# Designs tried in a protein design chat: VHH binders against Flagellar brake protein YcgR (ycgR). Part 100

Target 1, 263 residues: Flagellar brake protein YcgR (ycgR), of Thauera aminoaromatica (c4kar8)
Amino acid sequence: MAELSTPSPASPAPLDGGRGDELEKFTLRGARQILQLLQDLITHRGLITAHTGGGHSFMTAVLKVDEERGRVVLDPSPDPQANRRALAAPRLTCVTQLDGIRIQFPLVGLGEGQDKGRPALFAPLPAEMLRLQRREFYRLQVPLAHELSCLLKAEDLARKPVEVSARVIDIGAGGVAVVVPTGAAEFVIGGTLPACRLALPDGEPIELDLEVRNLNRQTQRNGTEQLRVGLRFAALPRAADTRIQRYIFKTERALNAKARGGL

## First folded at step 10 (VHH)

Design P28 (from K4 with S30D; framework vhh_7pa5_2)
Fold by ESMFold2-Fast, scan of step 10:
Structure P28 (fold): chain B 263 residues (1-263), chain A 121 residues (1-121)
Amino acid sequence: as target 1 above (263 residues)
Amino acid sequence: QVQLVESGGGMVQPGGSLRLSCAASGFTFDTYAMSWVRRAPGKGPEWVSTISPLGGSTSYADSVKGRFTISRDNAKNTLYLQMNSLKPEDTALYYCARDLDYWDSGTFDIWGQGTQVTVSS
């Protein structure tokens, strides 16, 4: 049985392909449309989370689309272990967004090599790409410079209460995705974290309840393992919703201005 | 404001090492390739090294291959150049630069002020 629930909009985790009928109208299969969308990811400098299976993922970007050789060129991870996992995977699921549009596509047959002394990962062009332009799927990638954090009220391995300050990596109308060191706390999909505190640059932290929607392990370049946690906002007050939307709007406007100006 | 600020230059003897840093602000650092470019007195600019947006791919000028290592810390918005086995001919003002295209590297739109490296006995 296919998984019925999509990951939280706050998660970089893949959408369930078993929802085929609902997602078919958003799936691009034309070669020209696929090439154009990949080129748009280059032009707008879209960062991609590549899922290698087993809860592992790494951050990448499309460096080039080679139409003549029918392949995409991806930025390798600076972590050799992440690259080995990617090359060993039968399929990568790539998740990104462009101007509030969620984009997801598979890559099969990943290889490594170099071109003119430049190391890279290579894969055949995907046969299909999912493009969801619905407000409910919009995710703002939080700039690292904003140092956005969420204080999580969770449990440790012994089920004792712990507080974990987690960095917010993306945010939307429905939730946030955060990163925590592996082992800092235990998370259960469907579990509720009550009275967590989301720190925005403007004003006091927002107190809210968060539901765990998905989990993804990622190894950093320094060998440190981190867990990416997708969290849904439970019963968000209107005032809090307004503050979150205002942050998203202001940040996206600033990022769009930078992208258009080349800065 | 968009800005690149280099540091870490200084005076070293031949065979010595220096680590240059470049602090980036005002733009989404992890979406751009970054480069180091140097200029010696009385000479034109010479490209030294480029690193891809996520840091998984690097390239070097033949004059520095095996001696210099470019790296980046996207969490800190910082670019680095580790310079080993320094030679007198490495004496130059070193700039970090934002590269618009990693694969067709060489189009730079933002430059730092530079940091001076002097290699002398």
Scores: ipSAE 0.498, ipTM 0.837, lowest interface PAE 2.3, mean pLDDT 85

Design P29 (from K4 with S30E; framework vhh_7pa5_2)
Fold by ESMFold2-Fast, scan of step 10:
Parts: sequence; C-alpha cells; structure tokens
Structure P29 (fold): chain B 263 residues (1-263), chain A 121 residues (1-121)
Amino acid sequence: as target 1 above (263 residues)
Amino acid sequence: QVQLVESGGGMVQPGGSLRLSCAASGFTFETYAMSWVRRAPGKGPEWVSTISPLGGSTSYADSVKGRFTISRDNAKNTLYLQMNSLKPEDTALYYCARDLDYWDSGTFDIWGQGTQVTVSS
C-alpha cells in the first residue's frame, strides 16, 4: 500500500514514474497555463530543486521566461560541478512549492550561455507541469454509488441533541463536505460535533470529532434550499487517517481507470 | 524590520584592496538578487555589480570588471564585494541594495546606509 501514498507536497524528492497516469489529472499542458505558472514562480520567488539524476541535485530559480524564444532562463549553481552535471544530464526534474502546492516539471535540452554578460542556464519551455495541491486541500468527489455517509451528532433548532445522517459529497485528508437535509440540525462555524461516525465501504464506521469550518446554502433546481457543511477532522488517530487515505487512493485509482477509456 | 548594514570601508593607497560586507535582515535573503551601487563626490549613483539569488550569475560595470568580485553567503545573509587594484576613481560611498529583478529591470527598493571608500596617497 505504500505505493498508493502521495508524497508530501513540501518534499524536494521528485514523484517517480511508478505513479503512472495517477498524476494526469494534476498535469497542466496548456501553453498559457504553463507560462502563467512559470511566471508565478518568478513573482513569488520560488526556489527550485533541480534533480540531474544519480541522486544529484542543485538549487536554482527561474530568472526569466523568454516566450518569444520558447525557453526558461535558470540561475546557474555557484558550484561549477553541479552545472556540468546538469548540462550532461538527459533531463532535469524540477521540484518546487508555492503556498503548499507542489510543482514539478521536466526540462530537456539544457544549455548554457550569456545575455548581456549575464551567465545563465537555458532550456526549452516544458510541455507539461505537475501542480499537486497540499494534502489538506485535496478533495475526492465521492461517487454516488459508494453511498458514503456521516452520522452527525448535532443540535436541532430547539438546542436538543439530534443525530443526522448526512451524505458525504467530498473527502480529503483534513475533512469532509456533507449535505444536510433541510431543518434537520443547526450548525455554527467553529462549533464542534463530538463522536460523529464516518461510514466507509471497507470496515466499521470511524468515530471522530468534527469542527464546522464553513456553511454554504445551495438552491436546487426545484427551488429548495440545502446546506453544504464543511467539516474538519478535529483529532484523527493514525489508524483512522490510514483508512481514509486508503479509501481516497483506491477510489482515485478506480476513477482513473474508468477515465482512461473516455477521452 | 528590513535592513541592510554595510561595513569594511576605509582609506587605502592606490593599488590596495578592501573587502566590503553587507549584513541583511528582515527578509528571505536567498530569494533576492543583490547589488552594489556607489556615489562618488559630486556625482550621481553608479551601479557597480549584481549577483543572482543563488549566486551562480554575476555582472559588473565596465569600470570595475576584472578588479572587483561580488559574492554572497546565503547561510549568513551576507553580501560581499572584494575590491582589488583600487584606483583614486573608486573613491565613493558604497551602498548595498536589494534588487527586485535580476534579469530585466534591475529595480532597487531597499538600500543600506553606505560605507565610505577613499583611495589616496
């Protein structure tokens, strides 16, 4: 199961080829999107770990995006040996992070040169860039067929304890979003719902404390209102975290297998 | 909060050497290009040298090329200027400056107090 775990977005180590098509949904291929992301690296002063293979890497930064020549300009290493290894490598794997979002991209055809007396490393624009959100920001849209539910322990409008079975519409490492039946319970942002029960397909329900983080009232096509409630896992034991992560990865694999036949 | 403090200036004879230092604080030093700019008596500011964020790229004014070396120690948040073969024309107040754009504009937003370099007999 180790192979189903997503590496930390903050890790400088590249996500390897064993991930296969699992990362396709996080891969940007639009030229404008790639240019914008590279420009964001410049604007936010993102430092990049460039892996040259064989366990070697060096720190760099994007100094300029030369759109007309279709290339990126990188800060050379102050270590000449690192630059020689980079130029000899068939590809660089560049890894960085912006605001907790992991960004990874290949560079092929690295060269060196000068512009107005300024030494630099140059490479063609990457054809793709991986943009993987921070673990706590990732949300799996729960398939309706899974009938995933969370039994919430809340209060009604009269402040009496009630149990509400809510449909889970998305799930991540940090929490769930649920849809609550109209009038079933009252929620207060920052309030804690103790001893709720999250039902996953494999095994017994997980008992956990949930904190209300956001409330979003939605109007259905028929004009009825429903409440979408964002809930944070207030304290999550390792065993529960492992089960939730396993469900997320197994479901992603199944959805990705289905999607590969589509387009 | 954000501060640059220069040191290492002084009086030297022509042909002598000095090493200037600039201690940076209050910002993430390793993400910015850094520059040295000087002002000679009665003249406007003259750009001397710039170093890229990671230190792999440097550039120099024609007047100092081959004599001055810019360097940085990102672990110590310190910028240096090694000045060799000093000439009377190098006499100036030397400023450390934070550079917002190494490649294109070379725009400076934070400056130090300056350190005086005097080259005389």
Scores: ipSAE 0.574, ipTM 0.847, lowest interface PAE 1.9, mean pLDDT 84

Design P3 (from K4 with A33L; framework vhh_7pa5_2)
Fold by ESMFold2-Fast, scan of step 10:
Order: sequence, then C-alpha cells, then structure tokens
Structure P3 (fold): chain B 263 residues (1-263), chain A 121 residues (1-121)
Amino acid sequence: as target 1 above (263 residues)
Amino acid sequence: QVQLVESGGGMVQPGGSLRLSCAASGFTFSTYLMSWVRRAPGKGPEWVSTISPLGGSTSYADSVKGRFTISRDNAKNTLYLQMNSLKPEDTALYYCARDLDYWDSGTFDIWGQGTQVTVSS
C-alpha cells in the first residue's frame, strides 16, 4: 500500500522481492497461477527486459510455455553477444508491464537450441512471479477542501462498539488512509471493520467493508497524537469501484490543471 | 486502422535478386510475429518465412531456405524479405501477414494487399 513507494511504470529496474517481506503478498507461487500469468504475457504480447547482471540487459518475449518439458521458450536477442551474456549469467531477472501491472520473475538455467526449426532460448518455469498492480499503490492526497470522511465501525479502548468519523488523507483503487485521534478506537492489523461508510462529494455514502492493513502513530507539531490507519477495500462492487476511480481521476485532473496555471 | 503495405516487387530474370518491404501501422509492430506468405496464380497460399517479435528467431520454408532472408526494423515498423537466386517457381504475389501463433505460423489475422514478383526470361 502506502508503505511502498510507487515506482515509475516506465522504469525497467528490478525490485528486490527476496528482501521485501511486504512484496510476498504480490508474489505468485502456485504452478497454475504461474502458467496463467505466463500465458497472459503471451496473449497480451508483453515485451520483457531481461537483466543479466553487471548493468547489462536485453529485450525478449515469452513465445510459448512448454508444459511437457516444464520450461518457457524465449525470443533470442538479434545481438549474438547479448545471447552469450545471458547464457553465461547464473540468473536472469525479467521485468515487464501490462496495463499498469508490473511483473517480475527470475529465470535460472537458461539454455539455447532449436524449437520447430527456429533458434530459441529455454529456461525452466520460474518458481515465483511478482505481480504488482500500479493502481493499488497509487495514492491521491485528498484536498482538505473536499472534507472527505469515512465513518468507521470499530471498538473503543474498553472494547465497546463505537462509530468514528475519520478524515481521509489519501485514497487509491485498493483502499484509503485515515487519521483518528489517539484513543478514539482500537485497531488490529488484519481485523475487519464491517459496513463502514465512505462519503464522496458526488452522491450517497458508499457502504463497504474495510480491512486494517497498517497502523502508524504520528505526533503533530502542536503535540497532539493521531493514528494513521491504512484500510483495504474488501470485495468492492463494480459501481463503488467506478465511483472511487472517477473521484480519483477527476480530482487529479483538477489538481494538475490548477498547477499548470488555472487560477 | 491496422494496415500492412507491401512494396519492392517487380520483374527479374532467374538468378536475380529483389528486396521486399512491408510498412506496418495501427498496432504495436514490435510485439508480433510477422510472416511472408506467397500465392502463385491459381494456387493456394504458401508460407515463406516468419520472424519473431524482437528478430532473434527466424524460420523458412524448405523451398526458400538459404536463398531468402527475413528481417525487421522495429524502430521503423518495417518488415523485409531479401530474395536471392530467384527461380521461376518463386513467381507469386507476396503478402506480409501478422502472425498470432508461435506454435502454428499459419494463423494470420491481418494481411497486406501483396506485391507481385515475376521471375522470367
């Protein structure tokens, strides 16, 4: 979520999936999921930047999946030196993007040969693939003038039900971040807040279930403590998703227009 | 609009050479397999050659192997076919085609209008 920086969608630089436990939730390890994602790369014709180490990379594509031999068939580089460098590398880090979704995966044991009379590179199926949706990490900072709020159904320090009107400070396709005064309610990471109400400027409040994803205590300059709560949308209906996305795009366009010299 | 436009055909004597070009527009050329397919008068289409998206893999029909070279310039959205040692049997209308299936290079969805190659004395 807000815990991760949003990289440029045009950036080919690899992300360190092995270091970041926070990336585990975006990592596919099931054989069927990996096969489906590789097939999506083929169907959507995703070009891949393959990093061979030492600052070297080349452009390739997954041409097919050979399930019988448990391997992918990759397009060789038209540069023979790039192919020799790739074959000598202990590992390729493959990076691609489809419709704002960043996909990254390792290939180990690269080989070369012929496939139906065509030169090809082969590698065993990856054991894992990282799938990051740019939309889920993009956060619009909500203008104070919008007075965006979310009515949370939570429990107080005595474990009594309480309703807290929380100010929404940022919003994305996957959730919101809100601020509440310290002590107004208790939150548990992984806990569900049912039937909360998100108030957008254009219509009735949206009723939705929220999952607590992160907590961050903040001390204001005036000494007041507040709690920043990251909340994930659970099972959003399409109509609600459409309204939230429209608010984000409309507000971003208005902010961009103002920055470019509106008034 | 997606479009493929062939050029470079003409009349040559046996043993001569021609270079065909295909200008692609309206789609992301660099992500597709591209093929050359020919049709002699009164005959069905015959696949000639295919090139992979990045150009690192090529294949040829046995009838043209060693004589024809397929290539592409993704920066210019252009496909080429260099034809050497031409034979009378190479006389045909040559089509540029967008190929959908790496497993079966006969699966085409977009075709050009063709460019005529005539090999005769």
Scores: ipSAE 0.341, ipTM 0.756, lowest interface PAE 3.3, mean pLDDT 83

Design P30 (from K4 with S30Y; framework vhh_7pa5_2)
Fold by ESMFold2-Fast, scan of step 10:
Order: sequence, then C-alpha cells, then structure tokens
Structure P30 (fold): chain B 263 residues (1-263), chain A 121 residues (1-121)
Amino acid sequence: as target 1 above (263 residues)
Amino acid sequence: QVQLVESGGGMVQPGGSLRLSCAASGFTFYTYAMSWVRRAPGKGPEWVSTISPLGGSTSYADSVKGRFTISRDNAKNTLYLQMNSLKPEDTALYYCARDLDYWDSGTFDIWGQGTQVTVSS
C-alpha cells in the first residue's frame, strides 16, 4: 500500500573490528570498578569535558556518586544554554584524564534537579567506562607556563590560505589538541593541514602534517567560547617522535616532582 | 603558599549593599567548591553560602536567601558574595573557605583571615 517510492539506504561501511577489539581490553564493565573510578575522579578533582553533540561541549565535574539510586551527580554549567544543549542531547560523551590515563564514558538519560536546595545534573551510572594507558592514547596536559604553540596552515571561510597560531593544550605520541581563536579559520574533519610548525622548548620548531580528527566548541568557565581542535600526527619522522616523547617525559617528571614538594 | 584573602567589607546602613571578594592562590581554584562562613560577635560560625567548582550550583542559608548571591570567576581565581538588603543581624566577620565536599556536608580545610561587615544606623 505504499504510494511513494523511497530510495533504499546504502549499506553501511564494514566496521573497523581491529580498533573496536583493542578498545574492549580497556573497557570497565564491573559495577564496583565503575564506582571506584568515578570516586577516584571526585577524590582527585578530575575535570570532565562533556560532549553534547553537534561540536558542542562544556566543562563539568562529578560532585557525588549516589550508589543507592545508581546515579552520578554532575556540576551544571554556569551557562544555561550549555545545560539546555546537554539535557536535549540523547547522550553525553564524557572525557577526562587521571594521572595520564585517558578516561571516557557515556551518560544517557541526563536530567536536571536539586537535592537539599542544590541544583545539579543527574544521570544513571554508566554501564561501561574506557580507561586507556597506551603510548598513543596518553595525553600530557601542557603547562600554561610553557606557552607551547603550533602554527597551523589552514583556510578561512572563503577557502583562502591563512596561518593561525594556536595554543597547545595537550600533547601525546599520536597528536595534539589546540585552541583556535574564534573565527580564525575553518576546519574539516579528515582534512590535512600541511607543513604546520610545532614549537617545543628544546629549540627549533618541528614541521609536520596534521590531520583534523575532531572539533569541539567549548564554553570556557568565564563564559567565552573557543574552538578546540584535535589533530593527529601524519607520517611523524622518528626524530620528531623522539623529541615529542622526551618533552612529555621530562614535563611529567617535573610535574610529579613539584607535586611531591621537589624543586 | 596556599592562601585566601578576603576584601570588600566595611560599614553600611540597613538596607545597603556590599560586595565581598576572596582572592585564592597556591592551589587549583576551579577544582574546589568554595563557601562563605560568617562569625558574629559572641556567636559560633554560621555557614552562609556555597558554590560548586564550576559555578553551576549554588546554595544558601535560609537567613540570606533572596538577599545574597554567591559567584566565582575561575579565570581570576576569585570568589564573590553580593550582599543586598543588609540587616543589623548580618554584622559579622566574613570568611572565605575552601570546601572539600560540596554535596554531602561541606568540610572546610582552608580559611581566610576574614573581612568585617558592620550594618548599623
């Protein structure tokens, strides 16, 4: 009884089984392990970037794990628009780091409420959490004092070449995350930025090609918006890899020594 | 090295307004909930208000609801208390405090030296 012909959807591309299988090794599914990891995020005051879809995200933190009701309690954004986007989203993708370990988990069924007069966002406990401590997944949060930057070769809205100086906020063996000034350039996921220049404190900038992997519009804690760009190193030379690894190792050791009261 | 420094106190008439500030240093400010606690002459400490680490959640003592507003600027490591419709009963030394447990009970480990607020005709 169909009156109109509908085109058949194309078959989806085959799944990347190898990558999915590798991530399963680092997935926590035990209720006690999930509760303990969430409690560790509270104890260590881990900040969470919550991705709400459509390139939007906001900063949050776990305020409480409610074991009796099977819920996590999150700090709402001071920006009401970010909270509205979060509540409208079918899921949040939460990303954080604890002692160099990347932690990622989904939250589904986000709600808004209050307890004892304290407003909060509530979600059921995640059924799974990803905990990654691999060379290629480790991300060092770059100290602001290092003023680490990357000169990006990109395009503006009219597809004209532009150079953008971006602050590097985290770095790993596989790539960097940078903050780009609002309106400075247009980025396309999967696009390549050739001959970019990464400045490290050890001397000469490293020239490398970067692939755009993700784009996230973040609301800063002071209410301003910025674009966070995740960039993958394409065909990284061994010498460059060695310099990046040395920077990460030296910086991590210095931060650990400072935290223990060392000079 | 860890320090909280309050400012903005003073003398005001009943019905007046004051804005208190608390400058934090020596710790990662934006990861902690922060509170205002006051102590009137001859009384014990009274909790006034708390704000969550990222500023999205606030709570107030019944005695100040609707009159006081707590806020924070995490970029400037500064906590604020806007006090409106001040009453003689609000006369106290006001302390900025670092809160270790926003949700359950409000456990404070670091305090400033306080700033004096006097409301009198």
Scores: ipSAE 0.469, ipTM 0.828, lowest interface PAE 2.5, mean pLDDT 83

Design P31 (from K4 with S30A; framework vhh_7pa5_2)
Fold by ESMFold2-Fast, scan of step 10:
Structure P31 (fold): chain B 263 residues (1-263), chain A 121 residues (1-121)
Amino acid sequence: as target 1 above (263 residues)
Amino acid sequence: QVQLVESGGGMVQPGGSLRLSCAASGFTFATYAMSWVRRAPGKGPEWVSTISPLGGSTSYADSVKGRFTISRDNAKNTLYLQMNSLKPEDTALYYCARDLDYWDSGTFDIWGQGTQVTVSS
């Protein structure tokens, strides 16, 4: 039996439209938001995989956002066949990624032309853009009022067991970042902390194994040093994953509502 | 370290051809537009040609249209300028440059050392 080959990450497949209800919260429809995101693709030099259907795609980039004409200017393929497929397609599905954020948008009405001798592909601004941060890299900044803590089971310098209550400063689907008092415990990158307890506002503490991913020394305004520890969830149970995701979603919604109320 | 290194210059008679190369290192080559700029002795810089990040769009100065062809190989991080039907007025030091804005007025931040092209009988 042979192992199945994984597809190359250079041409990521579009997300399934059947998840429309779940993806709606990540969909931008405001004209200014769309213009800003397209400009961010230019500023951060994001390469775009444009899917033309039938398993065909080509690499492109946004060369300019023409706000006056309501159009994007795209780099044509150096392959004329790819350009012919794109122009014949009723729709392009454009996929890119910036800093762990997946961006996907349709282009309809693709044309070709020139501006002062510069060949380009032109399309009307998309009516919507999906901006989906990768689940494992999304981090919610935990409000201080929530008093989120994680009881860490670690070792001291003499390798004796110690328990440290650490404040959770950010949380994502893949892990947490905590602040630990100086000298409270020793941490080794790649080390596992078994049976730690994450306290969320609702319900019993979640028992989970944590892997130390990074360490960062921080100096506070009063001159005191603290250790910021990045911790990955090892083998997270489904029920725990559901509770963490529900907390993130609920807290983000509340923070967004508060920000909109301030305007 | 971001660097551009030109090569392929030399002496050629009028009507001859040369191919210039520019090897790029220290940055993601495929995400930048690239340009060729020349400077003749005692004169200011003259823009020659630009190519888009993926190579699907090119532009040329009127003085070189139909004679010069810009191209790039993103897999090799290399920019090229094929120069045909060379004229004495093409004599100059040729620089490759990293272009920050393909579509609007070009702004160059990184330049090579230049390669000399001399067209004379």
Scores: ipSAE 0.605, ipTM 0.856, lowest interface PAE 1.6, mean pLDDT 84

Design P32 (from K4 with S30R; framework vhh_7pa5_2)
Fold by ESMFold2-Fast, scan of step 10:
Structure P32 (fold): chain B 263 residues (1-263), chain A 121 residues (1-121)
Amino acid sequence: as target 1 above (263 residues)
Amino acid sequence: QVQLVESGGGMVQPGGSLRLSCAASGFTFRTYAMSWVRRAPGKGPEWVSTISPLGGSTSYADSVKGRFTISRDNAKNTLYLQMNSLKPEDTALYYCARDLDYWDSGTFDIWGQGTQVTVSS
């Protein structure tokens, strides 16, 4: 969907680079893990959408992983213009999906040539590959009518403890985004807010530790400033995870049913 | 039902041309490499040509290189072999085959019934 903070798992569009910190835990950098994932793309015949920039992309596939030479062999496009664009691009962003798992990786240093008379595109092995289950990056926009809140345990500018009731604007398996008035508390990226309480409609508030991942200052039309804070769940108990997923599922299903009922 | 059905064979004079077609059904055609393999009277099977899943890479046996062109239409689930400058030695039953391993070596799991090509004066 276009209104979501990130594309759906089935979307060929690359994931937002502004989520780099949130995506780090899902990034593979081990050489053997990268080789295995690329081999899985061959074994399961995963088609790849390769983005060359400027809104251009083409379909490709990994034909071979050459472990000895440290490179991947890609199927060229039957469209010569697509191949020219790919070779001119400083970087390809490759996006694919295997069994509901989104895989994304960069390729730099693309070249063309032949091996035993077979034309191909060649690139060095990627240094990193992103591997995400749908649940890991899906964000539900919280309906205003739900009045979903999170009581934050933070510090003010004088480093004194304060409690701030923040409105939850989106929620996923990995965390929430909240809004607070500018100056209500001091937030530091990477800082931990202990013993915060997330209020869900279906029971008692969930007590959990939250890590600050991002901060975005927003100004309303009346000149009022607010701060959007992205918060990651730290060490979420299994029962809490189940309740959060149930809320997301119920709300998504209800919103979809309401949209269809309008027709 | 996974099927490959060849057509387009026939009789032709030396130097003539034929275009073979192979209609695929029952699997995701665009994710597989596809090959043409022929069997001449009294001989074993001979690999002729292979095309990659998206059609950007092709390979040919030395005996047909420069004369035959393999292509595919993934929207129509169809494989083609354009055969030019045909020789009597090209007389064979031609099969299309699903190729599991395009790059390192051909391994075929699904075959068509074949279409006969006869080149004679």
Scores: ipSAE 0.595, ipTM 0.845, lowest interface PAE 1.7, mean pLDDT 85

Design P33 (from K4 with S30G; framework vhh_7pa5_2)
Fold by ESMFold2-Fast, scan of step 10:
Structure P33 (fold): chain B 263 residues (1-263), chain A 121 residues (1-121)
Amino acid sequence: as target 1 above (263 residues)
Amino acid sequence: QVQLVESGGGMVQPGGSLRLSCAASGFTFGTYAMSWVRRAPGKGPEWVSTISPLGGSTSYADSVKGRFTISRDNAKNTLYLQMNSLKPEDTALYYCARDLDYWDSGTFDIWGQGTQVTVSS
């Protein structure tokens, strides 16, 4: 596989607004953590898909982390065209996995050279690396027609229990993103919301514990403020996991069928 | 069962060519650098060539530069050595070896049984 023609869930786009905020919690920026993660890729022989833009990518690997010079040494492609494309790109988006954990990082300032007669690609150490579990990456945008909701058991400013019906806008194997009116409840990053109820179209609501992972304040076109809350499934029973996955795949198939013109 | 099996050796006259193959099994071939190492009768092992995991980087011993070409096909789990302009001093048993540390040391842990190359006038 020399290049990708179409982006897939396995090839994440660059970080942006609300979705980028959710991924921020999985982003490493410490120099020591970055060096260690790159060294782990060498030790475990992780292959990397490097995206050069325009749907193009090539396979590489970290051959060495040069801490003294602050750079990584990468295996060039055996395809000279892929190397030329990489060197011309303003940035590479590198995607790999280690023990089922998805890792993504940018490389800027790619160069080529030789060391002891060995050709290589060189790049400065990345300023950030994303490290997240594979299952947490895929998210289904919930159709408005489904009216998917989650009854949140939260607290108000006085720490009194309140129940808030939140619209589910986004759902994956690891959690949901919901929207609530500003001021409906207080949310603390890292806090647990016990015994919440997720309403799926088929069957009884699923009772589950949710951990608050991120908060993003949004303003609608009409001036109304709302809060987007990213919630992680704290301890998902197998039966609940099966129902959520079934909903995701069923909805994806239905959306794909409509895109194909129904047949 | 981790194995490396060499083939393609034989007898050729000086100036001739041979292509050696090494079939790998029992491990993820494309994640390892691979090397060719030879041993002539009555001599110690001599490193010949190394190729990086994806095949974009190669290196050669001074004695074979310009004459030998190392390559790999990761889809077929196979390593190759194209030998041109062969000399009597290239006569040796040629081994395929798995390389644990492409960049710094060239440490080998798995070896094949070898294939004999004889160059005689």
Scores: ipSAE 0.603, ipTM 0.857, lowest interface PAE 1.7, mean pLDDT 84

Design P34 (from K4 with T28I; framework vhh_7pa5_2)
Fold by ESMFold2-Fast, scan of step 10:
Structure P34 (fold): chain B 263 residues (1-263), chain A 121 residues (1-121)
Amino acid sequence: as target 1 above (263 residues)
Amino acid sequence: QVQLVESGGGMVQPGGSLRLSCAASGFIFSTYAMSWVRRAPGKGPEWVSTISPLGGSTSYADSVKGRFTISRDNAKNTLYLQMNSLKPEDTALYYCARDLDYWDSGTFDIWGQGTQVTVSS
C-alpha cells in the first residue's frame, strides 16, 4: 500500500485534499486571520504560484485587499493566454511561501477589470487559508551515519506483543518514517503503538506513543522486501519535542554546511 | 547594495524612437512595482509610467499614452521603456524608480542617476 507524500516547504505544488485531517489544524477560517495573512503577503511581497488546472500555472501577487468589496486584487499575467485560462478555471489554487511558512488558498469566481486605467484580476476573499510552518511538515532525511532507530512496540499476526527495532529514515515535528522487514509486525492505519522508544544521538531514548499513518511496501535492489511505516507523534512531551527539534535544526545546518563545502 | 542604473538615452530627431533600460541589483526585483519618472530642464519631476511586479498591469501619464510602452524582464532584473513618436517635449532626464505602492499613491524609495533623452532637429 502506498500513500501520497507531503511536498517540501519550498515546493510550488499544491498539497493534497486527502490530508484533510492532518491539515485541518493549520487551516485559518477567521475573517481577521485571513485578512491579516493576505496583508502579510503584501507587506513581505510574497510571490504566488496560481494553479489553473490542466497542468497550467502562472505567477501572481496580491496587489491590494479590498475589504469593503470583500475581494483581493491580483497582478495579471503578462501572458494573455494565462489570464484567459485563469478566468475560465472554476478554481485557482494559490501557493506561496513566506519565511519558511507555506501558505495555500483557493480563489473562486475570478474576474478581470481595471481600476483607474490599471488592469487587474479580482477574486472574492478566500473562505479558508492553509498556513503550514516549515516545522510542521518539513521532513529531515536522516543521515545513515546517525544510526537513528525507533523500538516499536507492536503486535504480530496473532495479536501477540512484539518489539521491532526500526531504522528511522526521516523525521519531522509531527512524526517519523521508519523501515521494518516485511512480516516483522502487523500495522494497521490509524492504530496506536504505545511506549515506543526513539533513540537520538545525544541522550537516552525518548518514550513515545505513535499512530500509524501510512504503509508503503518496498523492494530493495538485492530482492529483499521491507515496509516503510509513517508514524505520527500521538502525544509528545515538551522535553521530547525540544530534543527532536534541536536534532532536526542541528543536522540540517550541518548538511547545509557540507553542501557549501563546509565541515 | 540596492542600485538602479539607467541606460539607452541619447539624441534623436522628432518622430524617432529610443529604448531605455534600467538594471536593478541588491533586491528581489520581481516583488516590486517599477516606475519611470522624468525631469525636463527647468521643470519638476513628472511621472511617466508604472509596471506591476509581474508585469501584467501597466499605467501611463496622459502625455505619453499610445507612444510609450513600459515592460520588464524579471529573469534579467531589467526594466524597459520603449519610446516611439518622440516629441521635443519629451526632452528630459529619465529616472528609473522603485515603487513601493503600485495600487494606491505610488511612493518611491530608490532612484537611479538618470539617462538623458534629447529630442531636437
Scores: ipSAE 0.600, ipTM 0.845, lowest interface PAE 1.7, mean pLDDT 85

Design P35 (from K4 with T28Y; framework vhh_7pa5_2)
Fold by ESMFold2-Fast, scan of step 10:
Structure P35 (fold): chain B 263 residues (1-263), chain A 121 residues (1-121)
Amino acid sequence: as target 1 above (263 residues)
Amino acid sequence: QVQLVESGGGMVQPGGSLRLSCAASGFYFSTYAMSWVRRAPGKGPEWVSTISPLGGSTSYADSVKGRFTISRDNAKNTLYLQMNSLKPEDTALYYCARDLDYWDSGTFDIWGQGTQVTVSS
């Protein structure tokens, strides 16, 4: 009898303005679509992480959609400080996920009060909601056995060209995360690495341009430092997109089959 | 397996206090509102209190308001009922129940076994 613990993993950061142009097609602005999506969050019991700014967030849920008053009713935090931060914030960024579909929306004009004697937080209905299919947000954790690599064309500390073979640790429709030894190359957030080569199984390496999105220094158990680099596909040919999606699909299916066979 | 297990009942004199606990397993506890419902000897069920999924909102029956406090610990999958200033009329079997609708409590699908509370001199 494995007890299902209440999941409290760290919420993924809100999707930022640098990806905004690519996310526009997934933005819902129809009043009926917004109402239906909010009702789906209630029906499927979707927990929401509400970001109040300054690195602060709290867990909430939609308790009710009040169509007549044009507002949502949210579960307050049992932490009074979180509620004070939320009420003081000019905007909340709400992030949730239903069956692998990422949902994100703003709330402006948060207030507190009671509805039928029950304390609640209230906000006007959002003017827009982002509904992003799992495949656009989803990152496949690359199995170590696949030895997936990306040959990066970068510069060293002296600004001389270097080629670095980086291990791919995760991959999605929008990019990859790789690991490189510290000092192997210099990376600048927002910088472009031209003509890199992503080695996927079952074919020739894919040549593509990568944009540096984030950097995270990590220390291994043996004290060795490594750098994790998040990279965006800056220019993705249709054929390359198809091959990446095919790899993700095949790998996920194989992992699911293996997990079911283990039982 | 979905299960609710109550504990903490017992015998107490009028004016005394008891704390009931309900251990939940087999489902995502933090996504459900939870309620306490009691049944006194020879009477029908009486709703006592409800708490919202994240615990920021609570409601109480008029008969217990100001004396009882409902709370939850979502990290421990546990629901509580702190009962103060107990009266003989609080004598009942107390049930933990999973509430399908926070706004319209009374739509319960999972119940515990109950824990007996007896208030007498």
Scores: ipSAE 0.572, ipTM 0.841, lowest interface PAE 1.7, mean pLDDT 84

